VHH binders against DNA primase DnaG (dnaG). Designs and how they scored, part 13

Target 1, 371 residues: DNA primase DnaG (dnaG), of Nanoarchaeum equitans (q74mb1)
Amino acid sequence: MAKFAPVQYKYIIKAEFEIDGIVDREDIIGAIFGQTEGLLGMELDLRELQKQGKLGRIEVEYKRVGNKTIGTITIPTSLKAVETSLIAAAIETVDRVGPAKARFRVKEIVDVRSSKREYIRNRAKELFVQLLSKTAPDIEELRRELEEAYYSKQLIEYGEEKLPAGPLVEKSDEIILVEGRADVVNLVKHGILNVLGMNGINIPKSVVELSKRKKVTLFIDGDRGGELVLRNLLAAGADIDYVAVAPPGREVEELTNKEILKALKSKIPLEQYIKNLRISINNDENKEKYKELLSKVFDTKKAIVFDEQFNIIDEKPLEEIDKLPSAYGIAIDKILDNETYAKIKGKYQLILALDSNVNAQERVITLKDIQ

## First folded at step 3 (VHH)

Design f2 (from b4 with D57E T59D R100S L108W Y109S; framework vhh_8fcz_2)
Fold by ESMFold2-Fast, scan of step 3:
Structure f2 (fold): chain B 371 residues (1-371), chain A 123 residues (1-123)
Amino acid sequence: as target 1 above (371 residues)
Amino acid sequence: QVQLVESGGGLVQPGGSLRLSCAASGFTFSNYDMNWVRQPPGKGLEWVSGISYSGGETDYADSVEGRFTIIRDNDKKMVYLQMTSLKTEDTAVYYCATDSGYSYGEPWSFDYEGQGTQVTVSS
């Protein structure tokens, strides 16, 4: 196992030269030091930097062709990218070596640690695949952390709200809109670079503005919470063109490449999605019972609990909603909000409300759903 | 300089088989995921299949799953697409590409892509 020296240099400047004369290595190095002296200030004086070990020895490879000397120089540096670039540009100003005319041109600046970063990327991906083969909850948490750390560098910040986005959001004519950062990471991981995420329940102004000039596909989880996101987007004035839905019980952040492409290929126009939702509610044989119960609570400021046959078991004023027994369902004369939901969560299978701004685990039917 | 050279396309009858090849050079092939994408006449680009850098993971579009197989040989720096039970709908120019950005309904974006090879499925 061969031992390697610690990495001292961060960059290598590579430049080509052509000198109209017969010169040697020391002539070339002397010209570089001499003609760059004072150009970048005292702190970036090449002789002093070399003395301090921040600039490596200048390596010169050359051949003589007739009365000309042509070749390359390599200059290792432990300086930052900006200082290294300034030194590289200063070297290009060298126009003579002794009495001979000279031209220097930087061809590249090599990041010496790029190979180590490449190894880390490849090895992390391999380890990630190994972790995905396990099913323990702690492994899933570690998987998400590794995935975010790896792919988050490919994300950009979009708009004033600094929303998580893929790098092609502004350049693409089509945008895939998702709920959160983890969804953006998963789509970018699978090569979908025109994805934009939203932060929480509040609809960002940047999303609304972008939606008016782009074709927008809203890509939501296979759970019932996606309808709330769509309603909030429409209420905020967003121009949504299509809706794509993850498979039932699946979240966008966990989808495979095949599942993502299948969902996006199966996207439907907004109008058709709304129509299909209405048809689903209209085909529910209990629709008349939902209407009847909502009509009974409307403008009463009460909640009514009912059994599986839709027979009323009990009713209380909304202030006493927590005193109602557990049953099959509850109908409330208000908008279902987080405060009210906290009082009834887990007590009913079905919730009927005037409207909803909550991502409930239970089936929620509102007045809009039975229109 | 990165080069991806596709070959193996041609005219084939419905139900037939065809093997596409992609020869890669100019980059560390074993460090990149590889994909096959296609463009049917008059339509946009469609992702067909992908294979991880190690060959341990493969994925396929629903339209080709069970009919196509993606294979790689890191020693030879080659990616293959074995196509069976070909349909007229498989008629397209097929491209080999490194893992890069893409999205349904817009032009594919790859860091590197080949010139393509034409597959025509007809009688």
Scores: ipSAE 0.000, ipTM 0.109, lowest interface PAE 23.3, mean pLDDT 78

Design f3 (from b4 with N31D R100E E106S L108F Y109T; framework vhh_8fcz_2)
Fold by ESMFold2-Fast, scan of step 3:
Structure f3 (fold): chain B 371 residues (1-371), chain A 123 residues (1-123)
Amino acid sequence: as target 1 above (371 residues)
Amino acid sequence: QVQLVESGGGLVQPGGSLRLSCAASGFTFSDYDMNWVRQPPGKGLEWVSGISYSGGDTTYADSVEGRFTIIRDNDKKMVYLQMTSLKTEDTAVYYCATDEGYSYGSPFTFDYEGQGTQVTVSS
């Protein structure tokens, strides 16, 4: 599919000029393009940038005073700060408009988002002072509370249950469902505005209704609590399309932008996620078996493969892991890393390891899971 | 009119390497994050890798991390995927896709154009 994204201007260059002669807008604009040509290299040619939409239309406001033309030019750009500053400096080198002497001077470069950042700065300071009226917490706690207060203001209430939501939940054709308010705040903080949170144990009717009209990704923590949430959603009749899982041991509410991006782009269809859960330890019987297998492989520097009844089929040193047959599961005497996972991916339904630092598609059970 | 043209695919043996290319036109390339996504035979689209508009940040699906490298050349309006240690499960049609970033919605939706480029890994 072809798609055209709108160009958003990041900066506005404002320059004043004084020209010792009678000129019009076309003369002034022509001089700017002509005299800056080649000064900054081909990449920053003003005519080409305007054709690409990176440089907006040059607006000229002027008045004639005797034999002089005095005024301002306004140039919007979607370029970075460095490139915008170079263009602004190049404009100051324009010293003629036709036969007339001219002088251009940049008055300011306006950051188009300055109003939002100024609001953030002023509001954050106000909220900080309000928080300091309480007994002073440590600096890290104060920073966290300031961020929470600011981003909470961007939330809306959705449905009869007044659920926490990002401002685009109604407008977006796709939504991300998360467990709680703190998850919503973290996703909104990172620019994900089509997120909807749920009340804990009860699945709201508004969530079920919305799920039938939207493409839904359920985004859950990297722990087992997420399985309960999914089961409750399905029991309530919600239509879930995809599941995204936070990195092992991480909660959605604490994820960085890169972790959120990776998890959401690695989302799997609901059927695939349920297939992985069919290996599920929905009772303690399997946990004891996993513990026995991990204990047996511990400190042996081997990997063992086993069948659905947890009978050992084969074993080999870790350096020969690629020679083991495909089976129901594998237990390895090491931390599951990306290199090892690449060698065993698709060969087993269950992976037992001492620990894990990868987001595997298969069910992975570690020592910490069976404590 | 946004246009993305993929190339560089082919038949390769397991353990081999390929470099995929994507030529972009019709939009301001340097303002967009770029992604590679793939569709294995009979399956849905799978996200493979992403690169920020500046090239300063890259991210990879766990299945390809350490084996694939995404790079971009904003001057030439190109994005590349260097694939090494190829496996039979890497067999798919590969597409490059635009990503507007995270300003107003979920980053998992993509735009793409063209027929992609077929990568077949078999002996």
Scores: ipSAE 0.000, ipTM 0.420, lowest interface PAE 12.5, mean pLDDT 79

Design f4 (from b4 with D33A R100T Y102L L108W Y109E; framework vhh_8fcz_2)
Fold by ESMFold2-Fast, scan of step 3:
Structure f4 (fold): chain B 371 residues (1-371), chain A 123 residues (1-123)
Amino acid sequence: as target 1 above (371 residues)
Amino acid sequence: QVQLVESGGGLVQPGGSLRLSCAASGFTFSNYAMNWVRQPPGKGLEWVSGISYSGGDTTYADSVEGRFTIIRDNDKKMVYLQMTSLKTEDTAVYYCATDTGLSYGEPWEFDYEGQGTQVTVSS
């Protein structure tokens, strides 16, 4: 059977050549076989591969231009992509054809079966539609579910900043605002199509403008970083209506459908969220100790390390912050930024700072939180 | 969706000439070898001619060698069959067909075939 079947080529190597001499097709083919011999090992020798039917006939098209031969070679191969690429690269090392200098350059490697895969895609869609037309009276619900699944993979770019967004951000009267792209992907995947991401703490102009004309729910992880995002949104003039918070220890980007729906149903008005946050800070039995430590470090350009009883263990200038010992907590006379956080991450349970622009794993208390 | 559309068939006298055309769409034409096959009345398909991806190599069935010429225009996505010295036994529906590779004198199955164009050679 194999003797009468056409070879199933997977790729076509197309290369251009320029030869500084008058040569014939057989000279060119001979040079390709000869000069690539041994370069890729025995198993990828071009002559042997052609004998085995894994490499097709080398086709050569050329024209004579003065004392030069210029043209293209076409090589079909049934080999895998890696082996085909190695052969293509080996052909580029051919630097002579007989006595003439030569240069070969691969222009492209074409996947011959791309048209067959396109047919399969189109035909599969047709057959799927036919299958749906033969099913029970819930066709409308099933069609809706398929459309939702399709749109769950479709993000659009919103505004000048090309922010990640669901397809319904402009058409919906309500917007779910999240911090990053991964959050948008997870929400769209679960059918929330009116979601907009804002690329972290930097507040895009498009977000502020959209917030003035739509009802906005800010959906956050519930950690310190989420609060910081809210503070920056309000400072930028954004009109936030509600806050939704992920379950403790969970990030928006990893939530299940049930967790997303529960969080969104449990959204609270902005004013109530701020009030709850203030109550939480004011009822912290250690508030006065945080205030005292921040006051001591303020305007000193130093960091102070303290134990669980809030006794100062050590202090150093900010430039030597990485030399401070691990302990219960640290107070720093600066805004907690990514550079500083990288130096202290994992060394303390509590970080006291003038302000923060980092989503930290540790509890972070800022001067704003105690005033 | 791959489409191959043949044209140029008709009634011609023995010894006459005819040029068949095949317009291709829905795939990267220049990446595939093209073939002409024919089906005479009451007989099976028989391979007639083939042309390589670039147009540099051609091959023919013994029955048409020296009388037919296959050519292609990759810019226009066309393949042609120039037929001369036509005989009554050349009467058939002619199809253009594509598959990967070119195999002379062997039976093969083509992935795509057109609807065909009728050639009738009679007085």
Scores: ipSAE 0.000, ipTM 0.146, lowest interface PAE 18.2, mean pLDDT 78

Design f5 (from b4 with G50E G56S T98R R100S S103T Y109D; framework vhh_8fcz_2)
Fold by ESMFold2-Fast, scan of step 3:
Structure f5 (fold): chain B 371 residues (1-371), chain A 123 residues (1-123)
Amino acid sequence: as target 1 above (371 residues)
Amino acid sequence: QVQLVESGGGLVQPGGSLRLSCAASGFTFSNYDMNWVRQPPGKGLEWVSEISYSGSDTTYADSVEGRFTIIRDNDKKMVYLQMTSLKTEDTAVYYCARDSGYTYGEPLDFDYEGQGTQVTVSS
């Protein structure tokens, strides 16, 4: 059927060039062949290798910018890695194209077989996930998991709770504290080795103890979860010095090196973060409604359940709080404690309370947050 | 022992010009794309400009496009930032930074920065 077999190239040389003149593809290719002639001996002469089919046709993509010609060349080769590397280096010695000064730099040498093996690996993972699911797979999550598995082996265990940490946690005077293991893996991947994770929202004793003898920067997502972690750390007696916040819509575990560096360089003192947070709460369009509902329950010994428009649906004494229906939110005339939370957990999206002593999954707003 | 040393900063009036210089040592300069980044008072780092290892392509942040020009001299191992039509919001410490990779055309992280040079734009 097919008359011609697929090209059997093993490597692709990719190089960038800048030429101080107006030249055409033929000029560029001619300079490459001409100036490399004899440099590597007769056996690696580029013209001869191309005649033998061991070197593919040189692909040239270029743009003219003023009096310059800039672009890339792509050279397929069926030669071994050593010979291919020698040819790549020889191409970098091309310093003229006709009368024009030129510079060539190799960006990479791609192993064609490596690219195919990489495709097979990635495609096999996609197909495997599809076999386990009745819907389309989350390919982004799968790639993240594979990368995390590789970098997680560089982590150490810190303290009695065996917390995930970078290898410099004990030796560094400054610690970057993050919520979980995935955050630690991402920071270690990007060279931040003085990072300590808390293994969730429970505050470990090792974290509190370490915070008293080290300068601590808490690095959090800019959402409700991050704010809750800070509140729990302070309630547990941790000595936090600075707060760094991921960009809006971004999680610490997915940040790039530039994003991590930017966030850490823009860290602010704890007191300033608390002041900024208070300003943000004051700008909430529903603040007056929260205050009104809390005012209605204050000193009544009751709980009030309300809908998304903040209309009261039902009201009962605190001793009958478990008899209230599920709804958008609840306002209670007491400090939210573990006993009370156990009775209302999972029934509401928003909890309004006089104060809080618990780490709730729901959004909790207290009098302190709105005063 | 990669070293990047910035110079050329100073006090300049709005609408003025400055040329920043960065001297590189301790690595093969011509193999790396180079960046200028800045940190205004009380704010985080802001990427300003990038030049490819060959000098063949340059990119700029929208805030400086048309006003700043990034140039390199691989023989002298130097990167320059020519700044014109300076504004008060250009006041910052400017850092020379080396890209961590060889891939061109994609946003790249940088792995080394210099000590910085202060630029103050004020009347």
Scores: ipSAE 0.000, ipTM 0.140, lowest interface PAE 19.9, mean pLDDT 79

Design f6 (from b4 with N31S D57E T98K R100L E106S L108W Y109D; framework vhh_8fcz_2)
Fold by ESMFold2-Fast, scan of step 3:
Structure f6 (fold): chain B 371 residues (1-371), chain A 123 residues (1-123)
Amino acid sequence: as target 1 above (371 residues)
Amino acid sequence: QVQLVESGGGLVQPGGSLRLSCAASGFTFSSYDMNWVRQPPGKGLEWVSGISYSGGETTYADSVEGRFTIIRDNDKKMVYLQMTSLKTEDTAVYYCAKDLGYSYGSPWDFDYEGQGTQVTVSS
């Protein structure tokens, strides 16, 4: 549909940058042109090459992370490999953007023809699979597997546990923490490069260590299981700053770009998330049952265990709490402390207590939560 | 250098309406997505709404969807937030926030430069 063909580009220079300040696209491009001026002689001046159509428009994609601007630049060129490599190297010499210190590092130089051949290879495989596929319920799963195979090449391995991660996890001041590898693939596919996956509910030591050095947003599925993931992270000593939640019934691994951006922009501080969770408990249809059980145990110096219908199964003095059977839940006439928690950990799904000073893995409801 | 000046806030009764305005200067307005964020008394900042650089796409927080409309005028370098069916929970200082632009990373940080505009919804 193009009326005239643009200059055919042979290579694409891709470089990453980190700038110690708040700058805009125009500032970054100006610094690239300005600081490279004269370095390679008149014939390879970037501004003149762009005017001649030998360099395409410089695409800049960035985000602010604290007081830093981090991102990538993409520069198409119709020049030969040698000249393109010289320009790429010159860009790496850019050490300031305005008053801010900057670092540019070339990630790759893509041969456009090699990129097109790779596209043909991958697209031919996809079309071949479609031709072989009858109308089948597994087609959507197959598409996801093909996409994962392609975008997984953009992932790095982080830490001793070889966790799936985006390439900016170490360089970014903020990390998006997700549950699994498929979540990482989907976020990287949509340009979120500071994402780290945990490989499930078992909390890796690398995650805990990184959380103490970075600002962490926990991004969870729209399922109600997010509370358990958060509790396990807090119990492991992780420092979580924000929580972002996918739309109800949606999983992070299947979100569109628009859904991802909306969820991340709607992230709330950890303290507000916990407060909202407590408000949800207060609107729980079982709130009166929680009150009744806590009322029955209050000032008795006993613990009461109960089933899913809130029928009392057994009760014993607090000194014999370890002798109570496993059940759906337990109500105790004391503040849940580390000593008491050690005796009941893993035996119940729900713990009702007067108060709590423990980050338990189970759902804990206190008098403060039910008012 | 980036300047965002919010206006249009005030006292309104529940169910009422207000229109907030944001005047932008110091950057190429038509090249950046714009957002509205708010800070309720004693709480942190929360994102309210976003609009793409062209005005072709809008997004809203679940708490305001169907009640608020974000609009922009690139010729006048203005962003507006039309608020209807206001609730007491909408009481907050409202800030206009510049997105980072061209971000294929995480556009979860904003530039907001103004003092904001106070919206109080009270019977």
Scores: ipSAE 0.006, ipTM 0.494, lowest interface PAE 9.7, mean pLDDT 80

Design f7 (from b4 with Y53S T59E S103D L108F Y109E; framework vhh_8fcz_2)
Fold by ESMFold2-Fast, scan of step 3:
Structure f7 (fold): chain B 371 residues (1-371), chain A 123 residues (1-123)
Amino acid sequence: as target 1 above (371 residues)
Amino acid sequence: QVQLVESGGGLVQPGGSLRLSCAASGFTFSNYDMNWVRQPPGKGLEWVSGISSSGGDTEYADSVEGRFTIIRDNDKKMVYLQMTSLKTEDTAVYYCATDRGYDYGEPFEFDYEGQGTQVTVSS
């Protein structure tokens, strides 16, 4: 009998079996050869392939559990992918071992050369991304210009000041109020058709009038200029219901669909936004209090809740953070992540943390903020 | 990791029949829609047929409707393509592919394609 070198094999078939009876290795192998005979034609007969050295020795590992035999078989092949897959499928048709009922299922076919193909696949993707990067800016710039021209034609003029607006601004019970025309174009492009822009230095009378009859969400850039816009709107008598904010340093006119939807879903009531602003303005006055609370919680693996005078009300291990009462603020001995935020969202006005990976609705102050 | 292995291809004369098989592993097979796609020599990928996760719904390209039948066996983690009345234009490498099904109303997006099986229809 000739011996096989593993280097000659291209694939390894691994299959699981469950047999309703007490059988041995020879019975299992015999059933595989016997029941697959003739199914794939003479050229792919398992006995002949093994005689030719194209199929390796069938390895069987099994255990007996009561009156059942459960295990795995391993079959090396030097055949191509097509022939190996046909043999694997044929093995699954084996439904008996002697008098016992059996089921065989292929769990995987290991490609001995898979590492080279995986390298080629991954490297080809990297090279493709490089090629895409070389031409993408020109194509994307042209695409943006064409899209902006197309969507600007869908805008209407609203009110006596002829403000840029989406076509549903008059029909919708809710409007999204933004600062400029480019913001309106970007929102309309992403399907937000109830948007109104304030394209000027003064707060338009049409905006103030409309705000008294509709539910208004003010959608501002992630910079501090948005706070001034809100202040001017309120001074002019506008009735603002919610505030939505773009990510820090980002402009509404440049946001993606996902960023727009996330910002709008994370809108907060006007009263809450004003409370957050008051907390932010008082940061410098209360910096030493923030340092004291963060220092006290640091390296304790606890969370501390405190009142408006910065008096500690309660404390618990981080694992029990959801059991802490609502209060003015909370200090936590960890980075604020989505899992932790979900447990404390809406319970506090101020969150003190070591760092943050979350865009919270509440004011978040970290160690970096108190340097 | 997801693995798909196609088999059953070969040389057949026009008017003949073949059955292609696809063995799946590395994911919850019964939760995914399955597809057959093909690549003729020197051309791009062409979608051929699809079957829902339960096997209750099937869909075919106009070029193969009435000639091909897609079926699946969730217990064996297999999907099959029964091809009849084969034409020379059916010559291609056939691939098994997964998709996420209808989730956001987006068109088919194939998550993974197998290694392929060659079908040659020639006299």
Scores: ipSAE 0.000, ipTM 0.083, lowest interface PAE 23.8, mean pLDDT 78

Design f8 (from b4 with Y53T D99E E106D P107A L108W; framework vhh_8fcz_2)
Fold by ESMFold2-Fast, scan of step 3:
Structure f8 (fold): chain B 371 residues (1-371), chain A 123 residues (1-123)
Amino acid sequence: as target 1 above (371 residues)
Amino acid sequence: QVQLVESGGGLVQPGGSLRLSCAASGFTFSNYDMNWVRQPPGKGLEWVSGISTSGGDTTYADSVEGRFTIIRDNDKKMVYLQMTSLKTEDTAVYYCATERGYSYGDAWYFDYEGQGTQVTVSS
C-alpha cells in the first residue's frame, strides 16, 4: 500500500454547458474560478480549495457546433454535502467565458461511495447465487454471512459486552431494542440506525443501564419467544417504554420495510401490552387447569406430563425429565433453563414452569402468568 | 498561479534510460505528495509513481516496479523520475501531478498536472 495520504473525494459535480463562442479548456476553467471568486467567502474559494486538495482537477469534455462550444464538466470534491452543493450552485452563476455568453447547469452530484455500494450489492448477489449452486446445504447461514459482511461496516459495538448496534444508538434519545444481531442487521438495512441488539437470552448490563437514560421500544418477534424476552428484561430492571410486535409467525430479522414501519407505528405502551397479555391468559378457559397442575408439581422436584384434557400421564424426578414421554404438555418444578429446555424441546406443545429464562418455541406459562 | 513544468522527455531506444524533471511553483511544495502519471497514445491517464512529502515513502505501478525510481528535492522544489530498461509500452506523455488521485470508471483524476513531456521508445 501507498504510505502518503491520498485524497479521497466524496462527491463529483457534473454540469452541462453551452457557450456562444469558440473556447478551450483553460478558458472555461478560468471563467469558473474567476466568476465564482468571493461569492462563497474565503473558506470556499475554488482556487484555494484546489490548492488544498479539497477540489480535484476539473475535467472538461466538449465539442464545437458551429460557433458554439457545448459539453460537460466534472469536478471531484472531498468537501461535505452542504459545501459541495454551494459550489455546484455557484458554478451555475457563470454566465460568460471570455467575451462569449455561457450557461452552466448542474445535472447531478454523484456520491462516489454510492457506486461502490451499488457494486457490492450486485456482486454480493452474484457470489451468493454461485455459493448456493455449488453447496446448497444452509441458505440461512450463507445469507447471514453475506449480510453480516456488508452491513457490519455500518454497525458499531456498544458497551463492555460489545453488543451489535446501529451508529446512532448513543446520539438518539430513542432506542429500538431487539433480540439479536440478525435483527439489528435487518433494521439497519432499512434505515433504522438507533437499534441495539441483546445478543440472545441473557440481559446485558449495558442494556439495563441504557434503558434508564433513553426511551426504549422493545421490538419482538410474533412468536412466544418475544414474551419471554420482555419478561427477562423487566426482571433485570430494564426501563421499557413501548413494545412493538412483528406480524404473527414473522421474525424481526426477515421483515420488509413496510412491515417494520407498520409494527413501529403500532407500538403500544408497556403497561397496555402487559394488560393485553394478562387478559388473554385470564380469559383462557384452561387457566384454572394450568394453576392446578403448577400447584401440584410445586415443591415436589418432579415433572408431570399431561394430555390435551389435562389428565396426568406420567411423573418423574427432574433428573429423569428426558425419560418422560412426548405428550401435549409438561409441568416442571423449576425455572426453565437452557439445560432443561434442551432435554424437552420439541416434545410438548405447552410448558408450565415456575419461571423461565429461555426463548422457547413452545407456549410457556409461568406462575406470574396465572396470578 | 500553481505551475508544474516537466522536462527531460525525448526519443530513446528500447533498453535505454531517461530522467524526467518537474519544477514546481506557486504552492508549498513540501506539504504535498508528488506523482508521475502518463498517457499512452489513444489511452487515458495511468498512474506511474508517487512520493511522500518527506521523500521517505515511494510507491510504483506494477508495470514499472524495479525499473523506475522517483526522487524529490524539497529545497529545489523538484521531483524526478529516473527511468531504466525502457520498453516500447512506456511510450507516453508524462505528467507531474500533486496528490494521489482517485479512479472513477476508467479515468484517473489528479490536482495540478503540468504541460507534460513526451517520451517515445522506438528503434
Scores: ipSAE 0.000, ipTM 0.112, lowest interface PAE 21.6, mean pLDDT 79

